# Designs tried in a protein design chat: VH-VL binders against s5sc42. Part 4

Target 1, 176 residues: s5sc42
Amino acid sequence: MTVDALSNADNQDLRDNFIANRFLSHEAKLLDQRRFTEWLDLLDDEIRYIVPLRLMALDFDREVRADSFHINDGKVNLKVRAKRSSVSSGWGETPPSRTLRLVGSVMTDRIDQEGVLEVESAVIIYRQRAAIGQGDVLAFRRTDWLRIDGGTVKLLKRVALLTDASLATPNLAIFL

## First folded at step 20 (VH-VL)

Design d2
Fold by OpenDDE, look of step 21:
Structure d2 (fold): chain C 176 residues (1-176), chain A 125 residues (1-125), chain B 108 residues (1-108)
Amino acid sequence: as target 1 above (176 residues)
Amino acid sequence: EVQLVQSGAEVKKPGSSVKVSCKASGYTFTSYTISWVRQAPGQGLEWMGAIIPIYDIENYAQKFQGRVTITADKSTSTAYMELSSLRSEDTAVYYCARDSGWYEDYTSPYYMDVWGKGTTVTVSS
Amino acid sequence: SSELTQDPAVSVALGQTVRITCQGDSLRSYYATWYQQKPGQAPILVIYGQNNRPSGIPDRFSGSSSGNTASLTITGAQAEDEADYYCNSRDSDSDHLVFGGGTKLTVL
């Protein structure tokens, strides 16, 4: 990478990065506060939420399969998951997990698709599953596509790739 | 016995609306999705939409967006499908079906394992 | 919206094996569900998932998938198997459910 590439960001780049950071930080806050209704409002109607399976392999290039996912959901399924997370019934985690999400390493890029901002980030989620016990950490990188339409920003697509391949269940019970 | 009992045949004028009911019995109503599928005479099956009663979440086929309303009454274990602005092309048998979808993750298989007997809706001037 | 395509009609001799195939991009991500429908009747679930048969469905019915295709196979076709067969899947883009156009199976 050239020095110019690192230092020659224009005002649009700065704005894009600002928008992305604010959006993702706000999203993280909503999720941490279990404000799922408001979170759903951040999602585009054409949202695609993807969490690929990561297979244990010696070669990193072989770890991700294009046809294998923990999650591959549209808006309706995400609504379902949100409702499931919001109810105190026997579905999901009881009690519900408490989370702290940290989003960093945010990089933005305008792509050929008009009105869409591609955002790459790294995310750490601390999760406390029960009132008593040690919490766990989820770490992953993700690529988000934000639809910017006028003054509105929506999440159009998300691909989150878990760093830890050892998850035994596809049901993460939390949003990434 | 698990069954879905649908309302009787309807004859409607163009521009009017029809509301078909589907009463579920023999299982926990809120444990499944209800899908609506129609079939025009001599044509194939067409998915119209579905409702997840427990969460009051609906999903509509794009073709019917804005014209179809699917509701569920948990107290009576009954789902409803209302189609407005009827036209002759809406003449069909309308089925409700118990749908396994929307509750499980990506890997869960989808199926409609219980079907109503269908409701014939005829739209004619 | 993703489309599922089926041959409109196929024939099989009594006791022989026939395969009805469904093709579409959604099948790369989701299993096909198969339904049998006879004239004047509601559809009946015959195969779901990779190869699951509901109770009451004969074991001569089986399902398979490959790439963007799914197939319903009837091994040893019986006269009563004459019917329309529909494949169904979730649209990979919209999460809507989609049906194939149906295949009319004639048992000769």
Scores: ipSAE 0.630, ipTM 0.845, lowest interface PAE 1.0, mean pLDDT 90
Fold by ESMFold2, look of step 21:
Formats: C-alpha cells, sequence, structure tokens
Structure d2 (fold): chain C 176 residues (1-176), chain A 125 residues (1-125), chain B 108 residues (1-108)
C-alpha cells in the first residue's frame, strides 16, 4: 500500500479525481435541493442521458426492440423533465419527493478524446415519497463523461445501469 | 375545429431574415407543441424544430441551429419561426404543425395531427 | 445522424395491395409515423404508434415494423391513394425528429 513520490502522471490522476468528485458532489447537492436550473447549467449542450431498458417488456402487444430505453434524453428533453418536476411541486398539490444522494467509488480514466474524462461511480439515493411513509432506496452504477474546457466542467454523457428491471417510467421522475 | 393559420407568402433577398406566424385556434394552445417543417420545390419534408409553449422550450434541428428562432406568444396562441441569413436554398414552403407526442414517455409515438396550409418563402436576388 | 431511407417510387394496380417501406437505425427504438401528401397540399397524418389510424383514415391503411424497417400497407388501393408518403421518427441519437425521403405511390 505504498504511495510513491508523485510524478506528473500521478498529479494528473489526483486532479482528475478531484475534479470528478467535486462535480458529482455538486450535482448531487443541486438535485437534492431541487435546483434544476443550476443543474441544467452543468450539462453540455450535446449531452446524452441514457438509462437502458434491456430487461423490460412493458407492453406485450408491442415488438421487443434492441436499444430500448427507460430514458434517452438530450438537453431539450432534460429541460422538459426538469420543468415538469418543478411545475408539479410548485402548484402545491403534493409535496415533492425528498432525496439524499450518496455518490462514491469514484474512478477516473482519460480516454482517447481530448478534454474528456471518463468517470465511474456508485450511487445510492434515498427517496421519501410520503411524509410519514418508509422511503425507497435506489442503488446503481453509472458512467459519466465529463468535458473539461478552460476550467469549465460539463456533463457530456451519462449511462445509468439500473439493476431493478421492474422499475416503470413514472418511478424515474428523479434524475439518476 | 382545430386550425393553424399561417402568414402569407414572402419574397426575400439573400442575407435577409423571414418570420412566419402560425396562429392556433380550437384547442388549448399550451397543451401541445408546435413543430416547423419545410419543403423545398420538388423535395421532401424536413423537420426544422419545435417549441413547447407551456415551458417556452425550443428544440432545433442541428442543420438550422444558429439560424432559426422559434417562439410562442401564449396570450395570442401564436407561434413564430424566424430564419436568418437566407440563401437561395431556403426557398421552400414552411409548415407549422401541432405535435402531440413530445415528451410523454419513451415508447409513445411522435405525430403531427394538424397542419397549417404552408407559407411559401422565395429567396431570390 | 440516423437517416430514414424510403424507395423513391412504388406502383400498385387498382384494388391490389402495396407496401411502402422505411428503413433506419432509429426505428429499432422508436415508432414510425406516416404522412400522405398530395400535390399542392399540406401533409396529413395516416398512421402513428405502429398501427393507429386517426379518424377519417380508411381501414385499408395499416402499419407494421420489424428490426430497423417500418412499413405502410395499403390493401385494396384506390385511385385517391396516389400521393407521396413520408415516414417520420424520433432520432435515436438526439431529441430531434427525422423524415424519410418520401415514396411516390402510383396507382395504375
Amino acid sequence: as target 1 above (176 residues)
Amino acid sequence: EVQLVQSGAEVKKPGSSVKVSCKASGYTFTSYTISWVRQAPGQGLEWMGAIIPIYDIENYAQKFQGRVTITADKSTSTAYMELSSLRSEDTAVYYCARDSGWYEDYTSPYYMDVWGKGTTVTVSS
Amino acid sequence: SSELTQDPAVSVALGQTVRITCQGDSLRSYYATWYQQKPGQAPILVIYGQNNRPSGIPDRFSGSSSGNTASLTITGAQAEDEADYYCNSRDSDSDHLVFGGGTKLTVL
């Protein structure tokens, strides 16, 4: 378990991990506080936000297709999803879900794409849907691609892998 | 009766802009999106973009990003499409259409069930 | 960008069955929507959501899909079915919609 003297490559790895951890921690805070406008500012304009649906047959009368998704959003669709979340809670009919995100096991890797950092993490979300009821725990792994440009960090792509194949689209009203 | 009424034909010079209006009636304007589709003479249909009036969120095809601006005025139930830096290749009929499939769930179809009559824009020097 | 490919022209004898096809990778993930357009007119919706017909579209129109291919089928083709037909779908790589190039149907 010996950490040798830091080389230039080691310093870069430390910086990469610091950047990724800060970004994901900041994002989690924004989402837990329902600060969706600020969260959308973390997203690259060309973002792809993907939650695959590989194990689910939602409608028996429909053809089972490869590349099916729970979520397959770009920035426009994410703006719509964020607005719907805000408007529903803002009209006071039902309190919004309370969430607490724990993001950990953060590993970074430089890929053959200039200025892009590949980040793997494990995520646990506690979600309380009713004020007095027992909440849900969602656990999953995700891969993020962060674009780093001139001190600005943006989320370029996210793939979140749910292990619970029975989750329906309405249960994905929170961002993963 | 659901209707989309578009503004009249336009003749424009290269480098100028055009703004086409689309007035909706017979339905709740904020319950649907408005898509814009163009068709050059003898060519096929080309989706340009859309607006979701209740949220004021625009969606532009990549080809038109930076040249097209789509807006909506909820008080008059009117959508607008403005295309700038016009060139001869922009000569086309421009349609607005009501789009009822946007942003529901990911297995739902996208479809445009009501169309305007089209606005002819001619770009000629 | 995931393009939708259609044959530019198809012919059918009056009263016979014809199939108009649309092919693209996005159709593996999303339904095709079909529009009919006659000269000088705006398009009209014919088929959406696999095989749903809006009110006023005859029963002879149906839709189907398999793999990356969607089809519009007209059984018992009528003279008034002569038109251009366009498929349309969500692009699987963006939030955008995309049209096929169109198919001119000639009823003989």
Scores: ipSAE 0.591, ipTM 0.832, lowest interface PAE 1.8, mean pLDDT 85
Fold by ESMFold2, fold request of step 22:
Structure d2 (fold): chain C 176 residues (1-176), chain A 125 residues (1-125), chain B 108 residues (1-108)
Amino acid sequence: as target 1 above (176 residues)
Amino acid sequence: EVQLVQSGAEVKKPGSSVKVSCKASGYTFTSYTISWVRQAPGQGLEWMGAIIPIYDIENYAQKFQGRVTITADKSTSTAYMELSSLRSEDTAVYYCARDSGWYEDYTSPYYMDVWGKGTTVTVSS
Amino acid sequence: SSELTQDPAVSVALGQTVRITCQGDSLRSYYATWYQQKPGQAPILVIYGQNNRPSGIPDRFSGSSSGNTASLTITGAQAEDEADYYCNSRDSDSDHLVFGGGTKLTVL
């Protein structure tokens, strides 16, 4: 059997999955290597990068604000976050946190927006914050929308749902 | 003591550009964002964009993307806003303001606590 | 892109309480900031966060929020409170800031 034996729809789905895996693997490598300038080049100028904050209980003395986020960034806020991450290796954070990203369970779908590929994946990030201490593992599902235009691939939108609801703090130190 | 001093009024022709300056004093320039806000006669306030001087990162409202350029000179503690391809509806008072945003996460409020006196830009033929 | 909606005008009798509202989806996620502007002058910050007053702003000014609505309350309104009031917030759908259309407060 050859790839020509598959229907045109099957071949497109295979190609889409390859594109998504290659893009997400490349991105993960850039982030693990802290190559943030190159990582920002993978982002569409109209990017929306969303990590909702999951809240389980209310304080009886106050209302919890709805629709809270760990991250709710466009391109400008991602640039700021990347700049802050780059300088975090200065006097107070040497050595910086180390990460290893594994992206798998990749499923792709063409949606009713020309040139946009919807990608679902499972992500595991091992993070070591202390030079000699234990690391931790973040595991989550992620949906990405990739814009494919003239052979270039850009991240247009990301929604990542953290599985650990005990992370009540609104600030994350790493990109998901 | 904290002060933002803007350049003087300007009269411009349609199709030209205007560049307004905003000189900051009395605080650490790189600790705050500078936002630009305009107000057409009889109209409300409209946020145009901002610059984060420590990183040299600019942020432009979608309406002005492609026409506005905001810069900062850290050595003189001065921000600039340039608006190109002027049209009559760009007639307005242009304010610079010290903004607490983009140095904090989403839980911190965005607020402009010090404003310049405004620069009147008139666009007429 | 998400709009903040304010009533264009509100009146209050001298010494009475008035509430100026600001409504928009972004206020579900982000605090409103309130500015006062008198004719011919630059805006002045009145309330930031939920209910923080900068130095020099009288105690009669307070802020609150619930759901997608933020309110600026003036208790015991004085003649000097006659001004335009603007709400401002982070747009929940972008990295931008957005102003409401403004509310002209008339003190009768």
Scores: ipSAE 0.601, ipTM 0.834, lowest interface PAE 1.6, mean pLDDT 85
Fold by OpenDDE, fold request of step 22:
Structure d2 (fold): chain C 176 residues (1-176), chain A 125 residues (1-125), chain B 108 residues (1-108)
Amino acid sequence: as target 1 above (176 residues)
Amino acid sequence: EVQLVQSGAEVKKPGSSVKVSCKASGYTFTSYTISWVRQAPGQGLEWMGAIIPIYDIENYAQKFQGRVTITADKSTSTAYMELSSLRSEDTAVYYCARDSGWYEDYTSPYYMDVWGKGTTVTVSS
Amino acid sequence: SSELTQDPAVSVALGQTVRITCQGDSLRSYYATWYQQKPGQAPILVIYGQNNRPSGIPDRFSGSSSGNTASLTITGAQAEDEADYYCNSRDSDSDHLVFGGGTKLTVL
């Protein structure tokens, strides 16, 4: 790969990367702080939030099932998840898990869709559950589509693919 | 017995608003979703929207977005559907139904197992 | 938005089997729910999920799915089964619910 290819960034590219990093970092913070109401405000009304199920396969290309998901939600479903996580009802973890999200390897690209920025990132989430010693790490790559409309940036679409295929529970009780 | 009791028939002028009530009884109101479905004369069923009372989350069909408001009063176990800017095409029977869906599980089937008797709304000049 | 399509009308002889089919992209991802409606009455849930019947629904009603289709089957149609049948599912592209256009079943 040439230096030019790596460094070929104009002002828009720089701005895009800046916006993407700030947006995703802010999102991560909100989620870590369980500020779900504010997090929901970051989502576009047409949000599609997708976390495919990864299965163990001999062929890497067969690991992802297109018809099975941990999450495949729109705005309403995400609202429900958020509310469920925020209430101290029997539906949520008691006590709720604590998380630390690290977002890195952010790459941005303008796509054909006007006003939409495609963002690739790698994410590590450390999750500490109620019991001591039950902390775990979720690692995944993610593609986000950010809608930039004037001075507003919202998450339009997210596809997150978990690196670890060992997650047996189809219901992911955490936002990625 | 689980039942949904709806308000009575309405006759409205174009441009006005109508608010239909749906009182639930016989079950825990906050354990289910309330959906609103209408049916114009001689036409099929049309989903308008729903509310998840426990979370105060509403979901509106695109066709009615901005014109319909669904609310729920947990204290009275009553759901409301308000439709504004009424048109002649809004003449229909409006049903409320108990929906088992919570939207959190995409694999969970939606079903409306209890229906109100319907509220006839007539929009005429 | 996703649409569900149904044949507007089907007929079945008394005691025979009839299948009402619903087609739509959403059915690839979601189960269909089926409702029966008779004139002047509210719809009645008859099938939901894979093949679940609510209490009070005769066992002659069954549900199945394949690809982008879902079917309601009445095995041994009775005269009282004459009604409109609607399929329903989630929209695969939204959080909305969608109904099919309905199928008028005539029992001959």
Scores: ipSAE 0.697, ipTM 0.868, lowest interface PAE 0.8, mean pLDDT 91

Design d2
Fold by OpenDDE, look of step 20:
Structure d2 (fold): chain C 176 residues (1-176), chain A 125 residues (1-125), chain B 108 residues (1-108)
Amino acid sequence: as target 1 above (176 residues)
Amino acid sequence: EVQLVQSGAEVKKPGSSVKVSCKASGYTFTSYTISWVRQAPGQGLEWMGAIIPIYDIENYAQKFQGRVTITADKSTSTAYMELSSLRSEDTAVYYCARDSGWYEDYTSPYYMDVWGKGTTVTVSS
Amino acid sequence: SSELTQDPAVSVALGQTVRITCQGDSLRSYYATWYQQKPGQAPILVIYGQNNRPSGIPDRFSGSSSGNTASLTITGAQAEDEADYYCNSRDSDSDHLVFGGGTKLTVL
């Protein structure tokens, strides 16, 4: 990779990265604080939230199937998930997990779609399921599509691919 | 017996609003979603929207966005569908149906297994 | 917005097998739900998920899916099976529910 390729960012690129980092950091904070109502407000009405299943395969390109997901939700289902997490301790994790989300390796790219910023990132989530005991670590890469319109930024689409192929439960019970 | 009892037929003028009720009985109201589906004379079924009573979450078809309001009263196990700015094209039988709901498992089957008998809404000048 | 398409009308001889097909991109991601509707009546759920029949639905009704298609099959059609049949699914993009245009089944 050339130096020019690494350092050719212009002012727009810098702004894009700043916006993306701020957005995703803020999102992470909201989720860590279980501020789901506010988190939902960050989502575009046309949000598509996707967490594919990672299958055990010899070839990396075979690990992701287009028809298998942990999550494949629109706005309504995300609202449902948020409500379940916020209003019922009986749904999902009991007690609710405490989480710490670290978002890094953020890279942005303008795509052909006007007003949309594509954002790649790596995320680590530390999850403490109970008041005591050993916590879990979730690691994944994700691609986000941010809609930038009228001075507002919304999450339009998210594809999060878990590094681990297996989860203890089919339901993640947390937002990635 | 699980049943949905809908309000009676309505005759409305263009520009007015109609509110149809759907009273559920025979099951736990908050355990299911209520969907509203209409059918114009001689036409097919058209999904209008749904409400998840337990969470007070509504989902509206794009066609009706801004013109339809779906509500639920958990205390009376009754769902409501209000359609405003009525026009002649809104003349139809309106059904409420018990919806399997929105599940966290996206692979869960979706179905409407109990239907009301329908409410005829006629919009005419 | 995803659409579901059905043939507007099909016919079947009494005792024969008929397949009603629904096509749409949403069916790649979601199972079709099938409803039967007779004149002047509310729709009745006949098939949902992967070939599930509600109680009271005869076993001559079955469901299948392939690619972007779903099919309702009536094996040994009866006179009372004459009705309109609607497929239903979720829109893969919006999570809205969508109906096919309906298929009028005539039993000959």
Scores: ipSAE 0.526, ipTM 0.818, lowest interface PAE 1.3, mean pLDDT 90
Fold by ESMFold2, look of step 20:
Structure d2 (fold): chain C 176 residues (1-176), chain A 125 residues (1-125), chain B 108 residues (1-108)
Amino acid sequence: as target 1 above (176 residues)
Amino acid sequence: EVQLVQSGAEVKKPGSSVKVSCKASGYTFTSYTISWVRQAPGQGLEWMGAIIPIYDIENYAQKFQGRVTITADKSTSTAYMELSSLRSEDTAVYYCARDSGWYEDYTSPYYMDVWGKGTTVTVSS
Amino acid sequence: SSELTQDPAVSVALGQTVRITCQGDSLRSYYATWYQQKPGQAPILVIYGQNNRPSGIPDRFSGSSSGNTASLTITGAQAEDEADYYCNSRDSDSDHLVFGGGTKLTVL
């Protein structure tokens, strides 16, 4: 890998990556703090939020099934999911699960749609379930499309690919 | 047992609005969604939108976004649909229906198992 | 949004079997729901999920699906089955529901 003097294209890539990292870091913080109203404000009104159902297979090239979904939400359905997460604890006096989101491996690309940034990232969510005493890890890759308009950044689309292909009905009370 | 009782027929002028009520009885109002469906004379069914009363969350079909307002009053178990800027093409029977869907839950089928009798709205000068 | 397409009319002889079809991309991902509507009346639910009948719907009504197509089958068609039939599904591209255009069933 050679490090050359920065060009105008390199400066643009740096700005894009900074914008993406700041947006995704801010989002992760809001979700970890259960600030769902503020999180919903990050979403474009035309958002598509997609978690494909991944069938168990040895052939990685064909693991993802476009016809089946764990989640296929627009903004209305995401509002409902956020409300359910707020009012349905499932533990009585036990507080909801605690989470810590790590977002990394961030790669950005400009696409043939003005003002839209394509962002790939890897995400690990450590989840401490209050009643169990030890946590578990959700790991996945996702692609995000960020709409940038007049200094405002909104999530236009998310596709999150869960790495646990054997999980038939995951508990998706946690946003990915 | 389960019933949805709608308000009576209305005649409206173009440019005005109409508000149709839907009184639910015989079930827990906040356990279901209320959908609104219309049918112009000789035409098919058209989904307009819905409300999830427990969360007070509305969902509007794109065609009606900006003209329709759907609300619910949990204390009276009553849903309302208001359609503004009426035009002659809005002449139709308007139905409310109890909907089993929770809109974010794609693992369950969506179906409307109880319907009101419909409210005829006529838009003419 | 993904349209649901139905044939506008279908005929069946009394006592025979008929299939009413509904096609659309959303049906690859979501179940079709079927409604019956007689003139001057509100629709009634006849089939939901793959093949569930609500109470009061006779077992001559059944549902099936494959690919982007869902079907309502009526075996041993009766005169009272003459009605309009609508399919309905979640739109795979939105949070909305969508109806097919309806099929008028005539029992001969």
Scores: ipSAE 0.578, ipTM 0.828, lowest interface PAE 2.0, mean pLDDT 85
Fold by OpenDDE, fold request of step 22:
Structure d2 (fold): chain C 176 residues (1-176), chain A 125 residues (1-125), chain B 108 residues (1-108)
Amino acid sequence: as target 1 above (176 residues)
Amino acid sequence: EVQLVQSGAEVKKPGSSVKVSCKASGYTFTSYTISWVRQAPGQGLEWMGAIIPIYDIENYAQKFQGRVTITADKSTSTAYMELSSLRSEDTAVYYCARDSGWYEDYTSPYYMDVWGKGTTVTVSS
Amino acid sequence: SSELTQDPAVSVALGQTVRITCQGDSLRSYYATWYQQKPGQAPILVIYGQNNRPSGIPDRFSGSSSGNTASLTITGAQAEDEADYYCNSRDSDSDHLVFGGGTKLTVL
């Protein structure tokens, strides 16, 4: 990789990175505060939210199965998840888990699709499941596609890949 | 006994709207989803959309987006499907069905285990 | 949107075994649900999940899946099994549900 490739940034790149960082930071805050209604408003109507299953394999490139998912949801299913998360009954944890989301390593790139910004990031989520006890950590990288239309920014697509493949359940009860 | 009772047959003019009702009984209404499926004469089953009453969330097939409205009255355990701007092609039997669907749960089996008897909607000039 | 495809018609001799297959990309990720429909009647759930059979459905009905396919098998077909059979699943690319085109089963 060349120095020019790393340093070839202009004012648009700086603006894009700024927008992406602020957007994702705001999103993280909403989720940590369990402000799910407002979080849903950040999502594009055409949102596709994907969290593939990761399998342990000798070949790193074969660890991701394209046909198996923790999450593969559109707006409707995400609404359902949000509603369930807001209700402390049966499916949901009682009490609800507390989370802290850290978003970093943000890189942006304009793609061929007009008005769409591709954003890569690394995320750490600390989760406290009980009132007292040891929390757990979720670590993952993700690619987001942000739709920038006029003065609005929406999450159009997200693909998040969990670093840890040893989740007890294929169904995630948390937004990444 | 779990049962879905639908409203009676409808005859409508093109451009008008039809609203079909589906009254559920014999189970907890908010524990399931209600799906709407239609079948044109001699054709296959076509999913139109669904409503999740407990969360008041609707899901519409792309084909009917903007033209169909699905609602639910939890107090009466009744779901409704309204289709507007009717065309001759909308002539069909419309079914409501009890849907197990929590769509985000990929490990749980999906099924529609209870069906209404269907409502015939005829669109003709 | 993902599509589910079925053969439009199949035949089976009385007492023999028949397999109705549904194919689609969604079936790689989700189970197929199978419905039986006779003329003038509403569909009836016959198989769901891996191989779950609702009460009242004969044990001659079974379900299986492989790759991007799901199959409904009737072992020892009876005359009353003559009907249309539809597969159904979640769409892997949307929040929607999708039906196959249906298979008309004739019992000879």
Scores: ipSAE 0.718, ipTM 0.878, lowest interface PAE 0.8, mean pLDDT 90
Fold by ESMFold2, fold request of step 22:
Structure d2 (fold): chain C 176 residues (1-176), chain A 125 residues (1-125), chain B 108 residues (1-108)
Amino acid sequence: as target 1 above (176 residues)
Amino acid sequence: EVQLVQSGAEVKKPGSSVKVSCKASGYTFTSYTISWVRQAPGQGLEWMGAIIPIYDIENYAQKFQGRVTITADKSTSTAYMELSSLRSEDTAVYYCARDSGWYEDYTSPYYMDVWGKGTTVTVSS
Amino acid sequence: SSELTQDPAVSVALGQTVRITCQGDSLRSYYATWYQQKPGQAPILVIYGQNNRPSGIPDRFSGSSSGNTASLTITGAQAEDEADYYCNSRDSDSDHLVFGGGTKLTVL
């Protein structure tokens, strides 16, 4: 991309990027503070939340499988996952993980669907799993589709691509 | 001895509502989902929705969204399905079933291993 | 949401092998579950997962899948296998379950 004088399209891109950054930063804070009820309110009722399987392969292009998933959730399944994360004996974590999410490299694009903003970002999550007494870092890229309607912004779709191909099964106690 | 015992047959007028009960016994009620499946005369099985009793989370098929209400009473181990604004095409046998689908990880198969005997609801003038 | 398609009827001669198929895009991602239903009765689970058989289901029942198609195979069909058979799966585009239209198996 060249960095020439800003156009009318560039001004829209600036507004879009501001909206996306604010939304994703707010979401990350809610998740880090374990405010799952408020987080669920950010989700469109038609949400699709997808973490495809990523297998180690010799061919980089073939590592991502579109028809196999670590996670493939709509709103009901996300409510269930949030409820499991809220209880101390939710089988994934006792006590719950502590997290810090950093969201960056945010790029936005308007797509053919009216009122929908496509957002790419890179995410780093520091996670301290109290059950094992050590922290780790989870890094990935994701694509989000935000529905913008009358000043309201909702998450319509998320696809998170984990960078660690050996991570076979996500712990159900943490959202990406 | 796992059982799902459903309430008896009902005859209803168009425009009214029906509420069918499903009492579970012989297992930990909060460890499984209860699904509701109907079957009109001479027709196939149709999934209507489910309740996850431990979390009190409902899941409704699109066709029934806005007309169906599924609830659970953990103290009596009983699930309920209420269908409103009844029409003649709602005449069917309504089954409840114990379902594995929302208590296991995402790669686990979904299956309904215990079924009630069904409740016949007839909608007639 | 995704549709599961079954042939409405199939026939098999007593003692022969029959396959009942179920087709849909959701089957690329999720297992098909198979139910047997005889007239006037509630459905009974016969196959779940790739090829898991609940206790009490004869070993002549087996399941398989390839691509967007799942199959229930009955090897050595018996008269008591005459029933309606339904496939069921998670819809890959939602949190819902979906049934196929059912297949009436006639044992000749």
Scores: ipSAE 0.606, ipTM 0.843, lowest interface PAE 1.7, mean pLDDT 86

